VHH binders against Phototropic-responsive NPH3 family protein NPY3 (NPY3). Designs and how they scored, part 6

Target 1, 272 residues: Phototropic-responsive NPH3 family protein NPY3 (NPY3), of Arabidopsis thaliana (Mouse-ear cress) (q9fn09r205to476)
Amino acid sequence: DWWVEDLAELSIDLFKRVVSTIRRKGGVLPEVIGEALEVYAAKRIPGFMIQNDDNDDEEDVMEQRSLLETLVSMLPSEKQSVSCGFLIKLLKSSVSFECGEEERKELSRRIGEKLEEANVGDLLIRAPEGGETVYDIDIVETLIDEFVTQTEKRDELDCSDDINDSSKANVAKLIDGYLAEISRIETNLSTTKFITIAEKVSTFPRQSHDGVYRAIDMFLKQHPGITKSEKKSSSKLMDCRKLSPEACAHAVQNERLPLRVVVQILFFEQVR

## First folded at step 24 (VHH)

Design x2 (from u2 with K31R I34M R58N)
Fold by OpenDDE, look of step 24:
Structure x2 (fold): chain B 272 residues (1-272), chain A 118 residues (1-118)
Amino acid sequence: as target 1 above (272 residues)
Amino acid sequence: EVQLLESGGGEVQPGGSLRLSCAASGFTFSRYWMHWYRQAPGKQREWVSTIYEGDSTNYAESVKGRFTISRDNAKNTLYLQMSSLRAEDTAVYYCARETWDAGEMDVWGQGTLVTVKP
């Protein structure tokens, strides 16, 4: 709608007042409100659409933080009012501008409800400067936790098990990809953190554990100094019986894997 | 024989769009993570995009929001939809298969040239 662009020209205070008035009067769909918020964010939040490393003055950061917090508070309650992509952008910005914990929690909750719609790139969230890692890995853990919580709630409401299983399967694939990438690019990723995240989705239904294998192998490749125990623990995340023939063929020759795992794979191949 | 064959490259004006295709043969396409790379004249090859299992995706910052990677497993074809093309997008674009060796590419296409110029 053309008026959405016009709203984006307003100050945040005026924008909030106008949107509030529109909502009170009724007749406007939550999706349209969501669109207005997204357009406003894209225009008014630096680096919202494309992440940049521009250092803003402290005063500017505070202003941006306030703006972002305001936008988060304006999000419609309806699940379909905003896209997962928009929420993720808000979350990334919230981390960058060091927004309050409540705003981050709210965004995480909302993203958790739609986590199957996210992409691997969406989960690569920059951590604030000065941290141990370049990427905020803990926030991904939070997103998964929220997803699990929401799934459990749906189960209690007698929602179709099939829908939940499909969603879980998709999230599992997503996290497998994420784990592979974060292992590759984040040199300070600990074995404990890797396993913790992987374990959160380890029970999710999967037709194949090929993704998990790729994640594990990437981690092992990037962490040649980990202990035998750690190798064993990380390898336990995959079910050797659920590997494709191609994955198995590679795994049996993979010197990074524990010998026990290799033997298991060989054994299961023989009984197929 | 395992093979990747890119197509769809050409000349386009700034702001224009192109869709690249990569036809895969000789392997189970659906089981592999696939990638797009590009190499501009005089520059090193750079990563552009990845598609994982479940069609989750990742993009280089330089192309995020403008490029879309997708796949059709029934057709054994990888795609790269490019929009809002810029002069700096001029490059030979390559399709690549990630092997089971983590992060390694073992199969590359011949590449297809994309030229963005007025």
Scores: ipSAE 0.909, ipTM 0.964, lowest interface PAE 0.4, mean pLDDT 93
Fold by ESMFold2, look of step 24:
Structure x2 (fold): chain B 272 residues (1-272), chain A 118 residues (1-118)
Amino acid sequence: as target 1 above (272 residues)
Amino acid sequence: EVQLLESGGGEVQPGGSLRLSCAASGFTFSRYWMHWYRQAPGKQREWVSTIYEGDSTNYAESVKGRFTISRDNAKNTLYLQMSSLRAEDTAVYYCARETWDAGEMDVWGQGTLVTVKP
């Protein structure tokens, strides 16, 4: 705990040796090791809290890549040892410093184990230079895929149903917020990508589809040139029966929605 | 009668902390996405932070790691915990409710002034 801050002053070689010795001796919880790694990363990786490309020196990039790869290699295997937010910051840095594919895959797997702990802001990851989009949407898709894969395995075992449903519900809300925000800020977000991501969580439990409506409305608002077929496909993501009365009231006046959807909303309002 | 009322602003030394509150009334608070904005002298109002349904969050780059948005749905209150304050954080801070027209705010508080001494 107290020694954690002192260790952040060490070179990476000394830091690795000290932490390795502590782990071999035992008696220290993995969470404390995780804290040590997090404090070290925050102090030693430029822009760790904020994805930043100001470091253009190739020697600096190579040094930071090596540092980051060393820290990833030191992560304790225990799920509780590190936070999802810390793992995502490591992943952001790994993109910026072009770390090896294997480190990125391991980070994605671990993030997927606890994706319900992420925040919308965590998922707004800048893409590498020269990409088609400002934000890396494919990396988020990978994180969702890992989460889905792991929860499907737990579902097959008929264990932890309530915990799985709570986790899925939290991820559904997270992804609704993410889709709304990425639609607002990413001018090159395709309809196909929007729908692909939304469909990955479409069967997850939700108390209402108000969040789905907000995400769809933002997407339509920011992409007025999409085809009628694309509007229809996007609008099918929400179940109109699950909209709150307030969302319904707005939606029936919303000129961005296909007329058929507005008619469906009016029908269900009058039936209930 | 939808209302948002900020409080907790004041004068603070650089590096200090303040906690802003925003009391909400007249609507189902937990169902709405809520925001903090700020306006420094001579500048346009700028976004600071958002809290979504389910209490997931997002922050402007300039405040990440220093500010924490939260809310208490039982008290209908939005919070902004500010730490490591800098002179550049001096501004009037506003809470805002996002309308159903995505990305638009329909209800604003009156603002609370935060002054960080040079």
Scores: ipSAE 0.761, ipTM 0.905, lowest interface PAE 1.0, mean pLDDT 87
Fold by OpenDDE, last read:
Structure x2 (fold): chain B 272 residues (1-272), chain A 118 residues (1-118)
Amino acid sequence: as target 1 above (272 residues)
Amino acid sequence: EVQLLESGGGEVQPGGSLRLSCAASGFTFSRYWMHWYRQAPGKQREWVSTIYEGDSTNYAESVKGRFTISRDNAKNTLYLQMSSLRAEDTAVYYCARETWDAGEMDVWGQGTLVTVKP
C-alpha cells in the first residue's frame, strides 16, 4: 500500500500514533501493519538490512534501541502478520543495540514459531562486542527451545503429527547447517555448547543424518585437540544407520571419527 | 563423471539482474551442499553463497539482499539470481560442490563471466 511508504517518513512517536489509530479503526490487515513496520525499520534503522558495524555514536545507539523496542511493541499478535526474516532482522538488531530482555524474548518466541522458515545465515547473529564469541550461540539455543515449546503446544491443539514432523525435519536440517558453519567460524566453540545445540534437535525425525555428519566432521576438523571422550560424545549425535552411501564411504575413511563409530558404520553397511 | 557446468553469465548494466545456472551431473545432487564463488580480476576467489540440505541458505555480506541461491533437485541445477548488480560484482562465478570432507570443495565448474558495466 502506498501509504506504508508515507508512514515511514514519520517520527517514531507519530508513526506509533498513526498505526495505533489505524488499528483502532479497523479494516487493515495485520499483514499490512507488519509490512508497514518492516518498511519503517528498513528506512529508519541504520544497517537494518545489512548489519554494518559502524554504530560509533552511543547516542545513536540509544535512539535506535528505543526505536527498535517501540517497533517490537507494535508487532501484531497474529503469527502471519510478519515474516520470519523481518523478525530475525529485528532480533539481530536487538542484540546489537542491546535492547531489553523482554523484547528479545518476544522476538525469540515469535521466531521460534516459524523457525522452519529461517535460513542458516539468519541464525548467525552477531554477539555484542567484547564477548567470547563473534556470534551469539545462546540465542540460537533459545530459538530452538522456543520452537520446541511452540511445536508441543501445537501438537496439543491440532493433533497434526505429520506437519510437525515435517517442520522438525526442516529445523533439524537447518540446525545441521548452522552447526557446521558455527563450528567453522567460531574457533572457541566448546564441545559442550556444540553438543547442547545438537542435542536439541537430535530426536527430531530425520530420514538422513548426513547433515549431522557434516556438522560433526566440521567440528572435529576445527577442534583437533578434542579428547577421545569428546569425540565419542559428539559422534553419538548421529545415527550411523541413517547415513547415505556417500557419507558412509567418506566416514569409514575419516580419521577424525572414533574407531568405534567407523566399525559401526562398516558393520551396518554389511548388513544392508 | 562428476561435473558442474555454469551458464548465464554476460554483460549487464548497473542495477540490472542476471540469473546464473549450474548444471550438475554424475552425482546425487540433492545430497550435497552447493556453493557459489566468484573471482574478480586480480582478486582472490571469494565465497558468495551456500545452499544446504533442505535448501537453507547463507550469503556473503556483500551480496545479502541482492542475490538468491536456489536449486532444482529434479533438474540437478543450482541457480544464483542476482539483482541490483554493481560494478564490484564483476567476476567469474563458479559453482562448487562441497565434499564430505568438511568445508572442502572437490568439484568446480569452469566458471561463467559476469560483467557489470555502465
Scores: ipSAE 0.926, ipTM 0.970, lowest interface PAE 0.4, mean pLDDT 93
Fold by ESMFold2, last read:
Structure x2 (fold): chain B 272 residues (1-272), chain A 118 residues (1-118)
Amino acid sequence: as target 1 above (272 residues)
Amino acid sequence: EVQLLESGGGEVQPGGSLRLSCAASGFTFSRYWMHWYRQAPGKQREWVSTIYEGDSTNYAESVKGRFTISRDNAKNTLYLQMSSLRAEDTAVYYCARETWDAGEMDVWGQGTLVTVKP
């Protein structure tokens, strides 16, 4: 609150000492500690609010890496202490500053616990320079895997089914939007990678498959050189019975779709 | 009949704030992906922001951290909250509905002019 802006003026060493003392004495909620970390990061890490990879000064990178690793080590363990958006910004910075694997694993685990709170834009994490793609898709696969692992643990307890279903539904919509965006951007996105990501959330509840259709159509539109077999495999990701009437009307005219899919849509339209 | 009607444009000083609104009618607003675009004088129309079905968002790099897209499904209204405005933000701003043809917009608003004074 009032003291968090003042603490952001301190060197990282002093900031760490003060925050550690405050936590030891108690009387401050974890969310306030999280706020202090977020304000500090926003003020002291160049480009924290917007990812960039334009740090080519080796001395600055080493300083920022050390600062970032210190901040990650200070994160309160309580889930509510920090936002998913803040955690993702820390992860983006950890890629840019080449932080160690331990920090990345912890951030990925924490993000997975609350992935339903993320935005599509949050998941567009720039790949390291010289990579095959503009955005790092593997890191997003890891985040989804962490979410799936966490929800499987909750399912074993069988004590929060409605909350898990709501979280899963939100993540399904998030991933539909993400797949549409990487399909538009990444000219070299493989069919295997597209399907692998989509299948991680394929069993999640959805009110409709319109979002899946939009993602598939973007993929087909931006990758016209894929084989007939690949088109068939991609199109199996959606359940044609779950398409809205508007999506069905477009899909039956969509020359990018396999003929068998168009026939199935027409059949289900007839029966409904 | 599908319509998008924009409002909220005007003149602002550098560093100022402005909220644009886009009233939607004739479709199930919450089920569509909605966008803001802008067009500066003599330039091509460029994407600004998207809000997806679940209200997840994405932004162009030039506006990230300064602009916020949102919507009120009860009022069928799309918003763009603009802060820390700069001269290069001067443009006509359009709201748009994404059609079912991937990445294409089928309905556009008339546009609302935002002028950031030099």
Scores: ipSAE 0.760, ipTM 0.905, lowest interface PAE 1.0, mean pLDDT 88

Design x4 (from u2 with H35Y)
Fold by ESMFold2, fold request of step 25:
Structure x4 (fold): chain B 272 residues (1-272), chain A 118 residues (1-118)
Amino acid sequence: as target 1 above (272 residues)
Amino acid sequence: EVQLLESGGGEVQPGGSLRLSCAASGFTFSKYWIYWYRQAPGKQREWVSTIYEGDSTRYAESVKGRFTISRDNAKNTLYLQMSSLRAEDTAVYYCARETWDAGEMDVWGQGTLVTVKP
């Protein structure tokens, strides 16, 4: 929208006043308000579009913190008003600028409401410099926990089972892709962390376990020093009976898998 | 027979747009993770974008915000919508399917040339 770009030139105080007035008068969809917030954030927050945690000036950090907290407070409550990707960028910035716990909690809640709309790329969030890992995995765990919690609430209220099952299935696929990517990059990814994340979505419906097989295989391939016990624990994440014929054919030849798993697949092929 | 066939390449002015297609035969995209790669003259082949089961995506930093990967399951066709094209985007673009050996590609298209004029 054309006036959205002009509003991004305003100070945060004036921007807030203008947006508040527009919202009171009505006639503007929440999606347009969300667009205005996104354009403003992109222009006024250094490194917002591309994650950058390096800030040199403490006074500037405090100003950015206040700006960010104001933008979060202005988010329309309607789910369609802002994209999941934008919310994730706000969350990343909120950690960098040390915003209050309430802002981070609210952002995590909002992301959890629509996690199925996230992309694997959205979840690949760089860890702070000096950390042990390239990616910040703990943030992603929090987002998955929010989704699980909210899904459990929706199940209790007996809303739409088909919509909840579709969302769960999409998140399961998302997490399979995410686990494969962090496994490929993170030499320090522990077996415990890998399993903890995978188990959060293990009860979700899946048409096949091919995606989780891919994630397990990537983990085993990139972490050859793990113990037999760890390989066994990781391999339990998939149900061999739910592998496609193509995945089975590869898995029976896959020397990275525990022998017990290979035997199970061969047995099911004989019975099947 | 499993095949990937790219099309849609051509010459374009800087700042212009193109849409590449990758038609799949012999398999269904829904079970596979599919990639776009590109190779500029004299350079190594580099990853551009990935689409996962469920249509989740990932992009190289150099193309974020300018390129969009998508697919049409009914046509078994992958797309790469490219906009704001620059000279450094000049390359042969390939689609590829990840094999079951994690991180390895077993099927490549023959490529389609994209040239961004100076």
Scores: ipSAE 0.738, ipTM 0.896, lowest interface PAE 1.1, mean pLDDT 87
Fold by OpenDDE, look of step 24:
Structure x4 (fold): chain B 272 residues (1-272), chain A 118 residues (1-118)
Amino acid sequence: as target 1 above (272 residues)
Amino acid sequence: EVQLLESGGGEVQPGGSLRLSCAASGFTFSKYWIYWYRQAPGKQREWVSTIYEGDSTRYAESVKGRFTISRDNAKNTLYLQMSSLRAEDTAVYYCARETWDAGEMDVWGQGTLVTVKP
């Protein structure tokens, strides 16, 4: 809508007032409000569409923080009013600008409701400066937790088990990809953190554990100094019986895996 | 024989669009992570995009918002929709299959040339 672009020219205070008035009068769909917010964010938040490493002055950061918090407070309550991608962008910015915990929680909750719509790239969220890791891994845990919470709520409301299982399966694949990437990129990723994240989705229904195997192997490859115990713990995240023939063929030759796991895979291959 | 074959490259004006294709043969396409790489003249090969299992995606910062990776498993074909092309996007584009060996690419296409010039 043409008026959405016009609204993006307004100050945040005026924008808020106008949108509030529009909502009060009614007649505008929540999706349109969501669109207006997204357009505004894209125009007014630095690095919103493309992450820039430009260090803004502290004063600028405060202003941006306030702006972002305002936008978060303006989000329509309807689940379909905004896209997962937009929410993820807001979350990334919220971390960057060190927004309040409540705003981050709200965004995490909303993202959790539609986590299956996220991409691996979406989950690579930059951590604040000065942290131990380049990426905020804890926030991904939070997103998964929110997803689980929302799924449980749906189950209580007699939503079809099939839908939830499909959603869980999709999220599992997503997280497997994420774990592989974060293992490759984040050199400071601890075994404990890796396992913690993986465990969040370890019970999700999966037809194949190929994804988790890839994640495990990537982790092991990037962490050659981990202990035998850690290797064992990491390898327990996958069910050897659920590996594809291709994955099995690789795994039995994988020197990074514990011998016990290799033997297990060989055993299960023989009984197939 | 396991093979990847890129197509769709050509000359385009700045701001233009191209769609690259990567045809896969000889393996179960849907089970693999597939990558786009590009190599500009005199530069090193760089990662462009990845499509994972479940069609989740990741992009290099330089192409975010402009490029879209997708696949058609029924056709065993990977795509890269490129929009808002820039001169710096000029390169030979390659598709690559990640093997089960973590982070290793075992199959590469021959590449297709994309030239962005006025």
Scores: ipSAE 0.901, ipTM 0.960, lowest interface PAE 0.5, mean pLDDT 92
Fold by OpenDDE, last read:
Structure x4 (fold): chain B 272 residues (1-272), chain A 118 residues (1-118)
Amino acid sequence: as target 1 above (272 residues)
Amino acid sequence: EVQLLESGGGEVQPGGSLRLSCAASGFTFSKYWIYWYRQAPGKQREWVSTIYEGDSTRYAESVKGRFTISRDNAKNTLYLQMSSLRAEDTAVYYCARETWDAGEMDVWGQGTLVTVKP
């Protein structure tokens, strides 16, 4: 709607009042409200579309924090009112501007409701400055936890087990990709953290464990000094019986894998 | 034979759009992670975008919001929709398949040239 752009020119206080009035009058779809919020955020939040670390002024940061918190409070309750991508952008900014825990929690909850719509790039969320890691890995754990919580709630309400399984399968693929990338990029990723994240989705219904294999292999490649025990623990995340023929063919030649795992793969190939 | 073949390159004005294609043959396309790379004259090859299993995506910061990676599994074809093109986007664009050796590419296309000129 053409008026959405005009609203983005308003101060946050006036914007909030106008949107509230529109909502009270009725007749406007939640999706349109969501669109207005997204347009406003894109225009009024520095680095919203493209992450920018140039916020050196503390006063500016406080202002942006307040702005962001206000926008989060204005989000329509309907699940389809805003895109997962927009929510992720809000979350990234929320972390950057050190917004309150309640706002971050709300965003995480909403993202968790539709985590299957997220992309690997979306989950690479920068940590605040001064931390041990460049990326906030804990927040991804939180997102997965929220996803699990929301799916369980749906299962209690609806008998649609098939939809949830599909969603879980998609999220599993997503997290496999994420684990591979974070292993490659984040040099300080611990074995414990890797396993913790992977275990969150290890029981999800997957047709293939090819993605898990890729993630494990990347992790092992980037951590050549891990103990045999850690290697074993990491490799246990993968069910060798669920590897594609192509993955199996490579895995049996992979010197990074524990010998026991290789033997298991060979054994299962012979039985098939 | 396993093969990737890029197409769709050409000359375009700044701010213009272009759609690249990468046709795959000889393997199960949907199971692999596929990448776009580009190499500008006199520069090193750089990563542009990745599409993962399940069609989740990742982009380099320089192209984020302007480029869109997608694929059609039925056609075994990868796409790169480029918009708001800039002079610095001028490069030979390559598609590549990640092998089962983590982070390694085992199949590359020959590339397609994109030239952004006023």
Scores: ipSAE 0.919, ipTM 0.967, lowest interface PAE 0.4, mean pLDDT 93
Fold by OpenDDE, fold request of step 25:
Structure x4 (fold): chain B 272 residues (1-272), chain A 118 residues (1-118)
Amino acid sequence: as target 1 above (272 residues)
Amino acid sequence: EVQLLESGGGEVQPGGSLRLSCAASGFTFSKYWIYWYRQAPGKQREWVSTIYEGDSTRYAESVKGRFTISRDNAKNTLYLQMSSLRAEDTAVYYCARETWDAGEMDVWGQGTLVTVKP
């Protein structure tokens, strides 16, 4: 709507008041409110669209924090009122500006409700500077937990099993991609954390475990010094029976895999 | 024969748009992670975008919000929709297939040249 751009010119306090008034009067779709928030964020939050690390002034950070917290509080309750992408941007900024735990939790909950709409790039959330990892991996764990929680709630409300399975399958693929990427780029990713995240989606319906294999292989490739036990535990995430012929062909030659796993793959190939 | 073939390159003005295509043959396209790379004159090849299984995506920061990677599995074709093109986007663009060796590319196209005029 034409007025959305005009609202973005307002101070955050005035913007909040106007939006609140509009919502109280009714007649405006939640999606339009969501759009207004997104436009406002894009205009008023530095680096919102493109994460820039250049926030040098502490005072500015506090202001941005407050602004973000306000925007989060203004989010319409309807699930479809805002895009997953917008929510992810808010979450990324919230982490960067060290927003309150409640706001981050709310964003995580909302993202979890529509996690199947997220992309691998969306899940690569940078941690604040000075941490053990460049990326916030714990937040991804939280997102998956929220997804599971929301899925369970839907199941209780008689949502079609098919929809949930499809959603789970999509999220599984998403997380497989994420695990591969985070293994590649995050040198401090622990075996425990890798396994913890992978286990959260290990029971999700999948046509194949090719994605899991890719993630495992990437992890092993980047962590050549892990113990045999850790290697075994990581590899256990994969069901060898659900590998494609192409994946199997590679896996049987993969020296990074435990010998036991290789033997299992060979065995299942022979039985097929 | 396994092959990737890029097309759609050309000359565009700053702020313009261009859509690149990468035609795949000889393998099951939908099962693979496919990448776009680009190489500017005198520069190193850089990663641009990735599409994963299930069509989840990732972008380099330099192209985020401007480029869109997608694929049509029925046509075995990868796309890169480029918008708001800049001079620094001038490069030969390549599509590449990730092999089962994690992080390694085993199939590359010949590339297609994109020139953004200053």
Scores: ipSAE 0.920, ipTM 0.968, lowest interface PAE 0.4, mean pLDDT 93

